VH-VL binders against o27280. Designs and how they scored, part 246

Target 1, 266 residues: o27280
Amino acid sequence: MDSMNVPEVLEIKRIVEESESVKTFIFSWDFRREVRPGQFVMVWDFRDEKPMSVSLIDPVRSEIGISIRRVGEFTDRVHGLSEGDLLGIRGPYGRGFELMGRDILLVGGGIGMAPLAALADEATARGMRVDALVAARTADELLFLDRLEAAGVNISTCTDDGSCGFKGFAHERLLTLEENHDMAAVCGPEPMMFQVMRILDERDVPAQLSLERYMKCAVGICGQCCLDDTGFRVCAEGPVFWSQELSRVREFGRYRRDPAGRRVPW

## First folded at step 9 (VH-VL)

Design W13 (framework fv_libevitug)
Fold by ESMFold2-Fast, scan of step 9:
Structure W13 (fold): chain C 266 residues (1-266), chain A 121 residues (1-121), chain B 110 residues (1-110)
Amino acid sequence: as target 1 above (266 residues)
Amino acid sequence: QVQLQQSGPGLVKPSQTLSLTCAISGDSVSSKSAAWNWIRQSPSRGLEWLGRTYYRSEWYNDYAVSVKSRITINPDTSKNQFSLQLNSVTPEDTAVYYCARVWSGLYFDYWGQGTLVTVSS
Amino acid sequence: QSVLTQPPSASGTPGQRVTISCSGSDSNIGSDYVYWYQQLPGTAPKLLIYRNNQRPSGVPDRFSGSKSGTSASLAITGLQAEDEADYYCASYDDSLSGPVFGGGTKLTVL
């Protein structure tokens, strides 16, 4: 009843070290509160509350997982926690991904693979063919490769430095992949997503993109909700948007807005 | 502007096949941003989604579980239309039938005018 | 029975504010957008509100939508006689893998 507005204090059941900077925190979850890939929760450490994408949805084990990259005070404190420690979880919030067709493409950059890993699990469970392009700066920052392989996903990798797979950016790697797909789901740094979207548009592949900055819109935090003067407003709900919506937004991939409403380049 | 125009008979006998067509103007039935839906409305069941057809790399169909064994939704790219066939109809299938578009995840932005189908002997 | 719950009727006088509620669950309204459709007598439903609170071109700003948790609301301010219609909420249900509708609310302008 109160799942959306009241944080539940949950015990950390298990912690998975995904990389030097990323951990997945696993909690028991009552699936009378359904969770979809692409949704997020608010994570409360009893001092600060931050939105985090759900990266594991396992109704059989009655578990959810939340993957967190260490980048600031909040995430540093959370990374210091151990199995048995407590966190507040509120949600889920936001629009999830919609699965369509038979053959799908996932394009993830860094921590952006987190919501896509949950989507891959659902798509493979439905008998869909899943191709994933996993991108990072270095091999050590590629995430979820073992989990995707276990799920039967066809994996391509690229790293900026060439330490694993194709040497180059995600969009450069995508240009060498000439497969037909019924839809795509994309999550990662906004400049990467913009370049990937352009290629998918040229190939006439409908895409859904997950925008981290729009997670705050779903819980009523207005500063991140509105896009630049194109006649498009996203004050309702993210973080997942169709590429057709984003093609008309001039700020997508070019700049963002700070709390004062000023343009800040990526 | 997108317009959907429905055609088909208004009276069908029990056990026969109900057949309706929806002609599309202002969009292509094979547009990869669109999915083409059939929805019916009756006093007993209210508004009920029946299924959809859509083109991506090939044609796909999704059907509501309640009608899946009796329903076929087919596109016709040469005429820019799509159709509904519902087999083995009963009086419970009496309803106003609508075609409708989903566009890039935006649900039912355009509707056809509706066709009252009465299933009676 | 409809998947989403609406009151069967609502009423108001011209100029009044009227609200119509819609209640769902975590598998639909709690995880996806809410849509509202207006159906005038003898006509097809027409999209009135999309993505919780957005208006299509041509819909007056006296119509507004909101969503909180697993519930949604349609508000009509400055009620007019021509607003007399059936109003339906809708969402996508993940468990059913398809769109779901409310039972409809018949709005009477007194």
Scores: ipSAE 0.185, ipTM 0.702, lowest interface PAE 4.9, mean pLDDT 86

Design W14 (framework fv_libevitug)
Fold by ESMFold2-Fast, scan of step 9:
Structure W14 (fold): chain C 266 residues (1-266), chain A 121 residues (1-121), chain B 110 residues (1-110)
Amino acid sequence: as target 1 above (266 residues)
Amino acid sequence: QVQLQQSGPGLVKPSQTLSLTCAISGDSVSSKSAAWNWIRQSPSRGLEWLGRTYYRSEWYNDYAVSVKSRITINPDTSKNQFSLQLNSVTPEDTAVYYCARGWSSLYFDYWGQGTLVTVSS
Amino acid sequence: QSVLTQPPSASGTPGQRVTISCSGSSSNIGSDYVYWYQQLPGTAPKLLIYRNNQRPSGVPDRFSGSKSGTSASLAITGLQAEDEADYYCASYDDSLSGYVFGGGTKLTVL
């Protein structure tokens, strides 16, 4: 079967351990296929394939990075790989983030910082002022702080247990910040993103949110990529959406869908 | 409903400044979800985006590289309008000029009626 | 030269299906949404399709859009005389930091 979306088999050049449960896999990349922050690739281990957000885009070194959290069989197998091993990669797919204005706020929860780390690199390279609010349950689960600091990002942290920065949730920390921004980009657990969006909307700050809902394919086959009421297909029309688009989706922040398409409350 | 109404002279001499205005009704020029664009159309070059102005924390402008050295797009919040100034015009600037609203800077959902600008002596 | 490539013309008879193609690159269609604009003679362009395949209120469902890789298509089913117009595809180009358009397709209803 011929296809223009054939996976390319790439060697794992370097692995960075971001935490006990997160690794970034770095590959040489031919930038004749441009990649933008917010886009994803399909990662194929020669048995199964899954969508993964791109977390590093480095055209100077001709490298991309893909950050993967260990959560199931596929990710366990990939975490067992070493430098020199092979993975299939096809893409990129999806819409990336748009950068507007001079000042941007990034709000990331857990692994949601992965696509935002790539965005931070692009925004700082363009001379934008970048403020990042990095949220996690504990200090050990905060991701990319060293990378963000090296890029010149102004970092605020919050942890549920108070082990680093503000004690509380991302939206609670955001309420204590008085800075105005030209735009925001948000990625993390959907309940966090809903609360953050509500605050940014009240402050009249345009926001883009990355939805990492159930994606089992990069083509138009499955209902797992759909949002309620609007018929959006996340893999085809996302994963990045403006907050104005999400304000029309009753499902966002209230319930999700399981792999069978059933409505499940958050 | 949003409506854009253009005004300005249709004949400009070479080396002079082309000046057009776009009056907005049904929306605010300082709306943070909108960007205000100028687009032109000529038989030789087709549709060309020229630039935009938009309000967030302050006013910003983005301009196409082809016109960046000659173009200024300015908002006027008191009159709820925005303008185009294109300096040192040549016959190649002859085109129909449109103003347009970009919704969340993604697409042009409302267009002005268009103004034919002829650059000739 | 237009940044996005469209055929200069297309034609059909009433009731037929017509497809208009649009080709770009990874910096535009490959990384951003595709939009389609319809321009009737003497009028400004009108938004016909946004976000690859969505229709604004008032656009008939016989108009549809699709995107695959760095290419997009506009399909018109049940072609009608009033569909005779110029059609433009558009996208945002990341390398140019600006909006780009196709050269336009003149659709003639025979």
Scores: ipSAE 0.007, ipTM 0.540, lowest interface PAE 10.0, mean pLDDT 84

Design W15 (framework fv_libevitug)
Fold by ESMFold2-Fast, scan of step 9:
Structure W15 (fold): chain C 266 residues (1-266), chain A 121 residues (1-121), chain B 110 residues (1-110)
Amino acid sequence: as target 1 above (266 residues)
Amino acid sequence: QVQLQQSGPGLVKPSQTLSLTCAISGDSVSSKSAAWNWIRQSPSRGLEWLGRTYYRSEWYDDYAVSVKSRITINPDTSKNQFSLQLNSVTPEDTAVYYCARGYSSLYFDYWGQGTLVTVSS
Amino acid sequence: QSVLTQPPSASGTPGQRVTISCSGSSSNIGSDYVYWYQQLPGTAPKLLIYRNNQRPSGVPDRFSGSKSGTSASLAITGLQAEDEADYYCASYDDSLSGYVFGGGTKLTVL
């Protein structure tokens, strides 16, 4: 149906403060319009719209949740809203995660745990064993730990400063984890995802990675959704890609492109 | 580069088991980036995906709901092939059967030549 | 019956542009990639388009794909006699946990 491209004006039913910089906005949702972990919606504050990953999918309560980090003017305005206020939402858009096998590893950095929290819910509902490596710069930026534990997820943490769990980066912590998995799902800063993907590739664990910068391509906004593959630009639709696709892309984790198409380091 | 070679055509009686084999060259049946699929084609149902087998930490199978109770797809790593067994066949199972490599969830990039199976008494 | 809907036939003359539509739902095309397969008479289907709009090596650039919402289309420009074939769209359906196909479109080159 084309109804997914028409924004609905929805009331904010509940707001959960996940951290000082992250809130989850919960809306009633009509599940005749299906939504899967890894997909995103366009959030419209009646002035600007931005893509946001869905972090909660609850058909029993007829609710979805969208977790938003304060990073700029749009997100600052949305963070200023209260329960009962209105937002426009259209979607879902993009390719969601695919679940394969019995055991899954989730590796999330910061707000990247948002789409992975929704995936953890689906994986546990399907009877999969879920291990999550939750990474952040500091302890107060670790997200969804209580929710993941309540879902039956086995949790490992790491912080850059050592304020909680392993002291170090996600990929360094991953090297201390010896358990084999049927697949992995990874979401976080692109340099972190690149290092994690490299380790998973060496272990022959197929991984899916979610790239925020390609969400606009999935709704038909091209120009900034190209990957440089062996000297050719390849426009790939996201946000979720398999690791073997990304391992062939020279720019993944190394540089990005500005609006003029020039290489810019991360 | 990758080639899929299927068993020949057959006649199968109603209520019996349909059995086909797909031999793989240019890839390993235990490749962790691949899934090995069976797809059939008939005038009444068109193209219909039946299921897949794939190796990760162990072997897994996924099957279409329409055939789930009757179907088994098995790998054979020693011969680098995989097979289809479809139990309790009826004339409605008459179709051309194809094996195909799936690239995880991406696409069917290589297909076998097809095997016509007729179910009749 | 097929899960994805295509017109049963399409036709054109050499050099013409032809488009073939494919419609689905939020559980398939709305949430996953669209693929297109070409089937020449008496042969197995061959991958023509993957990930909505990408071409495998060896597929001419006169074939292109697009996707919007729960619908997709295949465009063939500069139509040639050898394009006469059946064309199938496909996607992954998350509610069925499996791949689904369109009913196919028989393209006749007049």
Scores: ipSAE 0.060, ipTM 0.635, lowest interface PAE 6.6, mean pLDDT 85

Design W16 (framework fv_libevitug)
Fold by ESMFold2-Fast, scan of step 9:
Structure W16 (fold): chain C 266 residues (1-266), chain A 121 residues (1-121), chain B 110 residues (1-110)
Amino acid sequence: as target 1 above (266 residues)
Amino acid sequence: QVQLQQSGPGLVKPSQTLSLTCAISGDSVSSKSAAWNWIRQSPSRGLEWLGRTYYRSEWYDDYAVSVKSRITINPDTSKNQFSLQLNSVTPEDTAVYYCARGYKSLYFDYWGQGTLVTVSS
Amino acid sequence: QSVLTQPPSASGTPGQRVTISCSGSSSNIGSDYVYWYQQLPGTAPKLLIYRNNQRPSGVPDRFSGSKSGTSASLAITGLQAEDEADYYCASYDDSLSGYVFGGGTKLTVL
């Protein structure tokens, strides 16, 4: 009888500063409305509404966390909030990650580590071996390393500038890592995800990738978040897709759509 | 085209083991994109997923909690088939049993024809 | 009872539209794909809809699916006598770590 399409006004219980540009906002949550890694919520600041991935799922404490990077007017306003302030939360929405097998590889870039941090918690709770490749442009943009370490995850890092770990891109680092995993989960900038997907396909590792761009329809009744070639809507059909479903999408990793539907390069 | 063909007994006595096999054509039982499932159907309980076997880096299986202690689903790569063994059957296990393929996000895209199994003394 | 809830019956006349509902929870429909199966008398179920609203090859476009929150629906337009069958919804349930089905809807074409 509970509808996830009605926003609930929730108090910000705690704020964790993950970096200069990223904060995790923690709310009390009624887990009669379950939430899974890979799902997102709509965050409403009483002016604008934006989709945000769930980065912490803690049914023991009855808490969820939502990690937000400061990239524009909405996120700047939300970053200006304090513990005790209110936000509207609607959801969860979308398909979560499916866990299969014994061993999982996580590949995250920047804020893309947010949904993967929640997934790492779930996978370790299920007794899976978790290897994480955490990628960013600089050391200061590597996220959730302490949380992954606390969960017992085997961590590899890379930065474009070499300020932490391997100097280079995620796909270059992946080529130096052991090949054998039962599945992988990938989230980050689309060009990174495209290159990583190609390597995992060559290794016969089934992968799920989270596409967080163009999540403009939380109800799934509009076509604004469609992918080219397939007609997949990120908010309705995703945001999590199997790599084989994305391998035939020419748009993936090469261009995106503007509001008029025109192709715009990354 | 993928086709699943079932074989096995139609009558099993209480406390015995039910054994069914599903032969696969048009795909490999070790396909890394597939999972091989058993589902049963009875008037009282409707459709029930029982479990699956699948190959990735090695063989894995997943089973429904209700049957986990008495069920085994095994692949046979040499014959390109998979089997169901259900131990200690009771009259409540009377059902039509289907094998079915899960393929990536297409669950269940191909089904066997079904085998009616009656558990009675 | 079944984990997913469907009406036990539905009916229509040729050429009409009929919809069949399916209700679940956040652990299944709210977190994973919805599937629909058609079962003709004396046959195995056949996949009719996958990934909430996608049709496999060979399924006519008069069949469509939709999902909103923890609920889904199957719509059949231009109803034909051959559509008389049982229809089942299904999803993956993360709390049970397995697939779950609706109780089925018997569609009668009058």
Scores: ipSAE 0.062, ipTM 0.640, lowest interface PAE 6.9, mean pLDDT 86

Design W17 (framework fv_libevitug)
Fold by ESMFold2-Fast, scan of step 9:
Structure W17 (fold): chain C 266 residues (1-266), chain A 121 residues (1-121), chain B 110 residues (1-110)
Amino acid sequence: as target 1 above (266 residues)
Amino acid sequence: QVQLQQSGPGLVKPSQTLSLTCAISGDSVSSKSAAWNWIRQSPSRGLEWLGRTYYRSEWYNDYAVSVKSRITINPDTSKNQFSLQLNSVTPEDTAVYYCARGYSSLYFDYWGQGTLVTVSS
Amino acid sequence: QSVLTQPPSASGTPGQRVTISCSGSDSNIGDDYVYWYQQLPGTAPKLLIYRNNQRPSGVPDRFSGSKSGTSASLAITGLQAEDEADYYCASYDDSLSGYVFGGGTKLTVL
């Protein structure tokens, strides 16, 4: 719960460098505002505000972590900050992941591992068996391997260039892995998620997928955060959706929308 | 397409076990994309979810805290059905009982016809 | 005692817009999807809205759902006599690890 959706100014307590392009910013958090894996916060640098997934939830230390990839002017400015500097945080927002059964498969691509790392912590704390397929373009873009290993997660990796683990795409690696999971959670580039979802659907594994483009819909801000399932734009509060819902959307994994709302191939 | 048909006695004495069965057609009780639920409705408590059984790698059950100590939900793959057993019933268990399919825990998309169960001497 | 709060009744005349509210908390509506069920007398509830605002096949577009924070709303436009029913909101509650329902709203078409 956050009062009137107003950003709270918080001090950056610690910064963890996850890779050359990714940092995790750690803040003290008042857990009267409960946070779950799959939820996001709005990060405000006093100039621009952007949605970021929560990647660490630690009630024992009273901390949350937000992992940010350097991709543009906002994220470049945030990456330039140091321990002790201030950011505005509001939230959490959005639907978190739901856990079912005993065994879960996590499939993450690049920064998509951020919300899945938080989910892995919760799943292992609940006594679930966790298998993670961590995918990236290159070995240096694989995220959270040490954290997942410390949590007792069974890790498989793949890279497009073969620099670590299986050489190929996430869905190609998935075809060589055990087929028997009670559920899956998937987060990464939309084309990857679409291919992974198709395989999981064929295996009758129910999956939840987290889509970055739906984060702003959850805070009541619309624009390019809708599905066009019946030829009409439908805003759905995400970012987490079950695979049954996404399999009906012809655009999922094939097209995105530009600022004017036009379809653009991935 | 999917049909759920309930059967079981409508009168149970206090302290006895309430037993209901839900027969499934148009889907498999062992479908990995489904969960099979019992929900009851009474004037005093409204709609109340009781629990579910579902197959993934093996059979699992989830039960509402309020009934967890008294409830068992069991699948029967050979007959394509699932059942509810609620032990040590009291008059407060008087309700219309529904079975329902939940699809990947999203929502209850198909419901049985309902069975009125009265707990009285 | 229902976990989600709805008004016990609502009414309207044919052609009007009627809105039914549903209030929850951070552990349910604030963190999970809202579902709406329609129940005609003597029948089982029927799914009317899922995932806050989606309609199953066969549900007219005059039914719509919305969610804001820990609250949700069902709107019925162009009210018809056949809409007279009980309406229930529902969500998943993380602290209870189970589904929760509203107390229901009896809609009367005058």
Scores: ipSAE 0.013, ipTM 0.566, lowest interface PAE 8.5, mean pLDDT 85

Design W18 (framework fv_libevitug)
Fold by ESMFold2-Fast, scan of step 9:
Structure W18 (fold): chain C 266 residues (1-266), chain A 121 residues (1-121), chain B 110 residues (1-110)
Amino acid sequence: as target 1 above (266 residues)
Amino acid sequence: QVQLQQSGPGLVKPSQTLSLTCAISGDSVSSKSAAWNWIRQSPSRGLEWLGRTYYRSEWYNEYAVSVKSRITINPDTSKNQFSLQLNSVTPEDTAVYYCARGYSYLYFDYWGQGTLVTVSS
Amino acid sequence: QSVLTQPPSASGTPGQRVTISCSGSSSNIGSDYVYWYQQLPGTAPKLLIYRNNQRPSGVPDRFSGSKSGTSASLAITGLQAEDEADYYCASYDDSLSGYVFGGGTKLTVL
């Protein structure tokens, strides 16, 4: 009944190859249906439907972008598509990031840079100072560096193997960066986000963290979106959460859930 | 635990400045998880958020567009309170004024008792 | 006029279920959390629901919230005489850069 819950069949207008494993799919979008950084859409290939974060929001060109990492059968099929092919899109869903203050720190790991890239565009458009810590296992997995640079973002990088920037993990790099930010936004693997959150809490920096978990249902009908102690559902109450709420969740940073809803270590 | 207690005059003449204070106990006005808000309520316009002040690395003030040119919200860390000043009042500013705390995702979790301010000559 | 739309009144008898709706747009309910406040006669509003469907400590489980798209609902089960009050929804509006409220619903317990 709600028009947001009916898939709209959209033509792939442009595809940007971000890395060997990540592509951004760009669609024309009617901005009478507003999209905010931190929100996600359900992408339907006419067999399966999966949640994907919005990584580009461009009202001037009337476009949205959705960045997808190749990790399985669904994403392999979508990666095989070409400009002009069709996908079903439902949404947007979820709460977007809230911007406050003048200085923001973005901390992104791997594909977690996707929603943060959209946030960086909005923050810089509002005249905020934006610092981004971009983390990946290797240099070829760092995402959106050119886009962030074009937006005027101050970029720091780190890779586990030392192939670009600081050699080490995001939280280790963060310890060497300035502490003076009005807020932070964090997205990436949960163990990384947990360590980053603890440092930001120590520094008394309010942080919003985006959880991009496996899920089958955008409307929160299934328990696979559920957080451990609090019963929060990512698609119903997230995907963006304040650090205060996540610090109280025993599961956060230690366990993930498989498609059956079972806990597995990171 | 957290208590907000308001004080200020209940009668203000047109064109004058409305001034109210909200004293905080159980939390610090400079708490980085908190924002300190003024909200008013009138029969004609209902509940209206007026603005907030909050501390992160420095103090920030944000105001509703409808009052931005006339409003100041100021913290006082020594007294653990914050104030509202609304300039050039008209009878349309007659309302019950509340202070309220926003706390991370909890908006507005504690409210002051409210102050009826009547703007008349 | 209020930015969020609520019915001006609702009613029920003790023990019944009552639902109060709240309608907004993509710039507020569609992009941010919904909050619900209860205001008893002569008192300040009290936070009843935060983050769409969460209850603060001390709020009975008879009160629940939900959100779908640009609309939200407050449900009260096992209605009691003490629930007679005005109820307000609220959200943050990205286009206005501020908090917005519904016009309020007067709940009468018959």
Scores: ipSAE 0.006, ipTM 0.495, lowest interface PAE 12.3, mean pLDDT 84

Design W2 (framework fv_libevitug)
Fold by ESMFold2-Fast, scan of step 9:
Structure W2 (fold): chain C 266 residues (1-266), chain A 121 residues (1-121), chain B 110 residues (1-110)
Amino acid sequence: as target 1 above (266 residues)
Amino acid sequence: QVQLQQSGPGLVKPSQTLSLTCAISGDSVSSKSAAWNWIRQSPSRGLEWLGRTYYRSEWYNDYAVSVKSRITINPDTSKNQFSLQLNSVTPEDTAVYYCARVWSGLYFDYWGQGTLVTVSS
Amino acid sequence: QSVLTQPPSASGTPGQRVTISCSGSSSNIGSYYVYWYQQLPGTAPKLLIYRNNQRPSGVPDRFSGSKSGTSASLAITGLQAEDEADYYCASYDDSLSGPVFGGGTKLTVL
């Protein structure tokens, strides 16, 4: 344990409603505690603690933002909070994204756009060309489009139901986009990430993928993150992994494990 | 190797229902990387996409606006095939009908042999 | 009328270079890849070019594709008698949410 493992009680400075099911909670942050896109924090409502990706990193205003999708009891309680209410925050934890080259492709599905929005800000600030493929089931679930546009990002969209942009899945839309990128970053549902990774591997585009199921490994639960594969075990600090690390993992994109360790297909 | 084989009647009377079947070998109709399409070809309209069926989390169907009110495309997982039903046919529906696969992209990589359907009394 | 515009015919002699054009709009070729299909007499169309300029296994390098803005072209060098066929361009159209085709070009080898 070090000082980073002690929760700091912070006031909710501002809340942005991103969609019917997603809110971004903004806090003042002391940047002596460094934060990079791809890292997460533990959010404590004084009853339960859950890992959440950092979606906004603003050293000029001394703020961080944390985007939370309403999916259960903890997130329902947090969504009920108002500006001025308090939450415990500890971290940051985990491996952040690495940037290389002059142009980057971001591929995000649903709430997976949250860490990629922070990355888009860093990439554009460094003078990179940024193309983003934003995917969701419906138009109202597409996240951060206005923020990405304001940052100068070239945006493509797709929805499963065809309500905005290309009708279909992220990997199907990706097959219609230019192949020329120095790197990619991918975050979203695991089956989507597997299909996208396969296409990027065929194009020789190095990719980093963020897997939420490995956030607990970054806080010292490494034994629970060992993967059952035929020739390679991945026990590493997550949640961000290079595609070459994931290509040797038989589980990735095919099945997951429930709390009892049983294989469950995606 | 993937093969698509079509069957169905070549002559249909006006106002009746056209029914065609496409049998799949070398792939599964439930493959999550595939979409199963019907396309027709006529001298007046050229190549015209009619619709598709595909499995992801559940079965989905997409239909071209021009035929949407009259068309049904259905998979049959037990026989590894999919079908086309086109209701209330008119002479303008006379065409060669093809089934075709799209695999992880937007191009048709395998086509059936084609079925000439003539709509006349 | 087809969504993508092609010339209805083209011709050449053996060994010659022939090009076939395909024109669309921002909702199709301007935003999406172009594909080319070859249809020999009495057969189903066959994929000839995918993603603007890629050849499937078995397609000779004398066939090539290109795309610029809202237009595309198919080039055939060293024309052979066996190339006599109908050629169709295709793309995706986001306003129609589906594949779209050109009207086809009948290539005659003289």
Scores: ipSAE 0.011, ipTM 0.527, lowest interface PAE 9.5, mean pLDDT 85

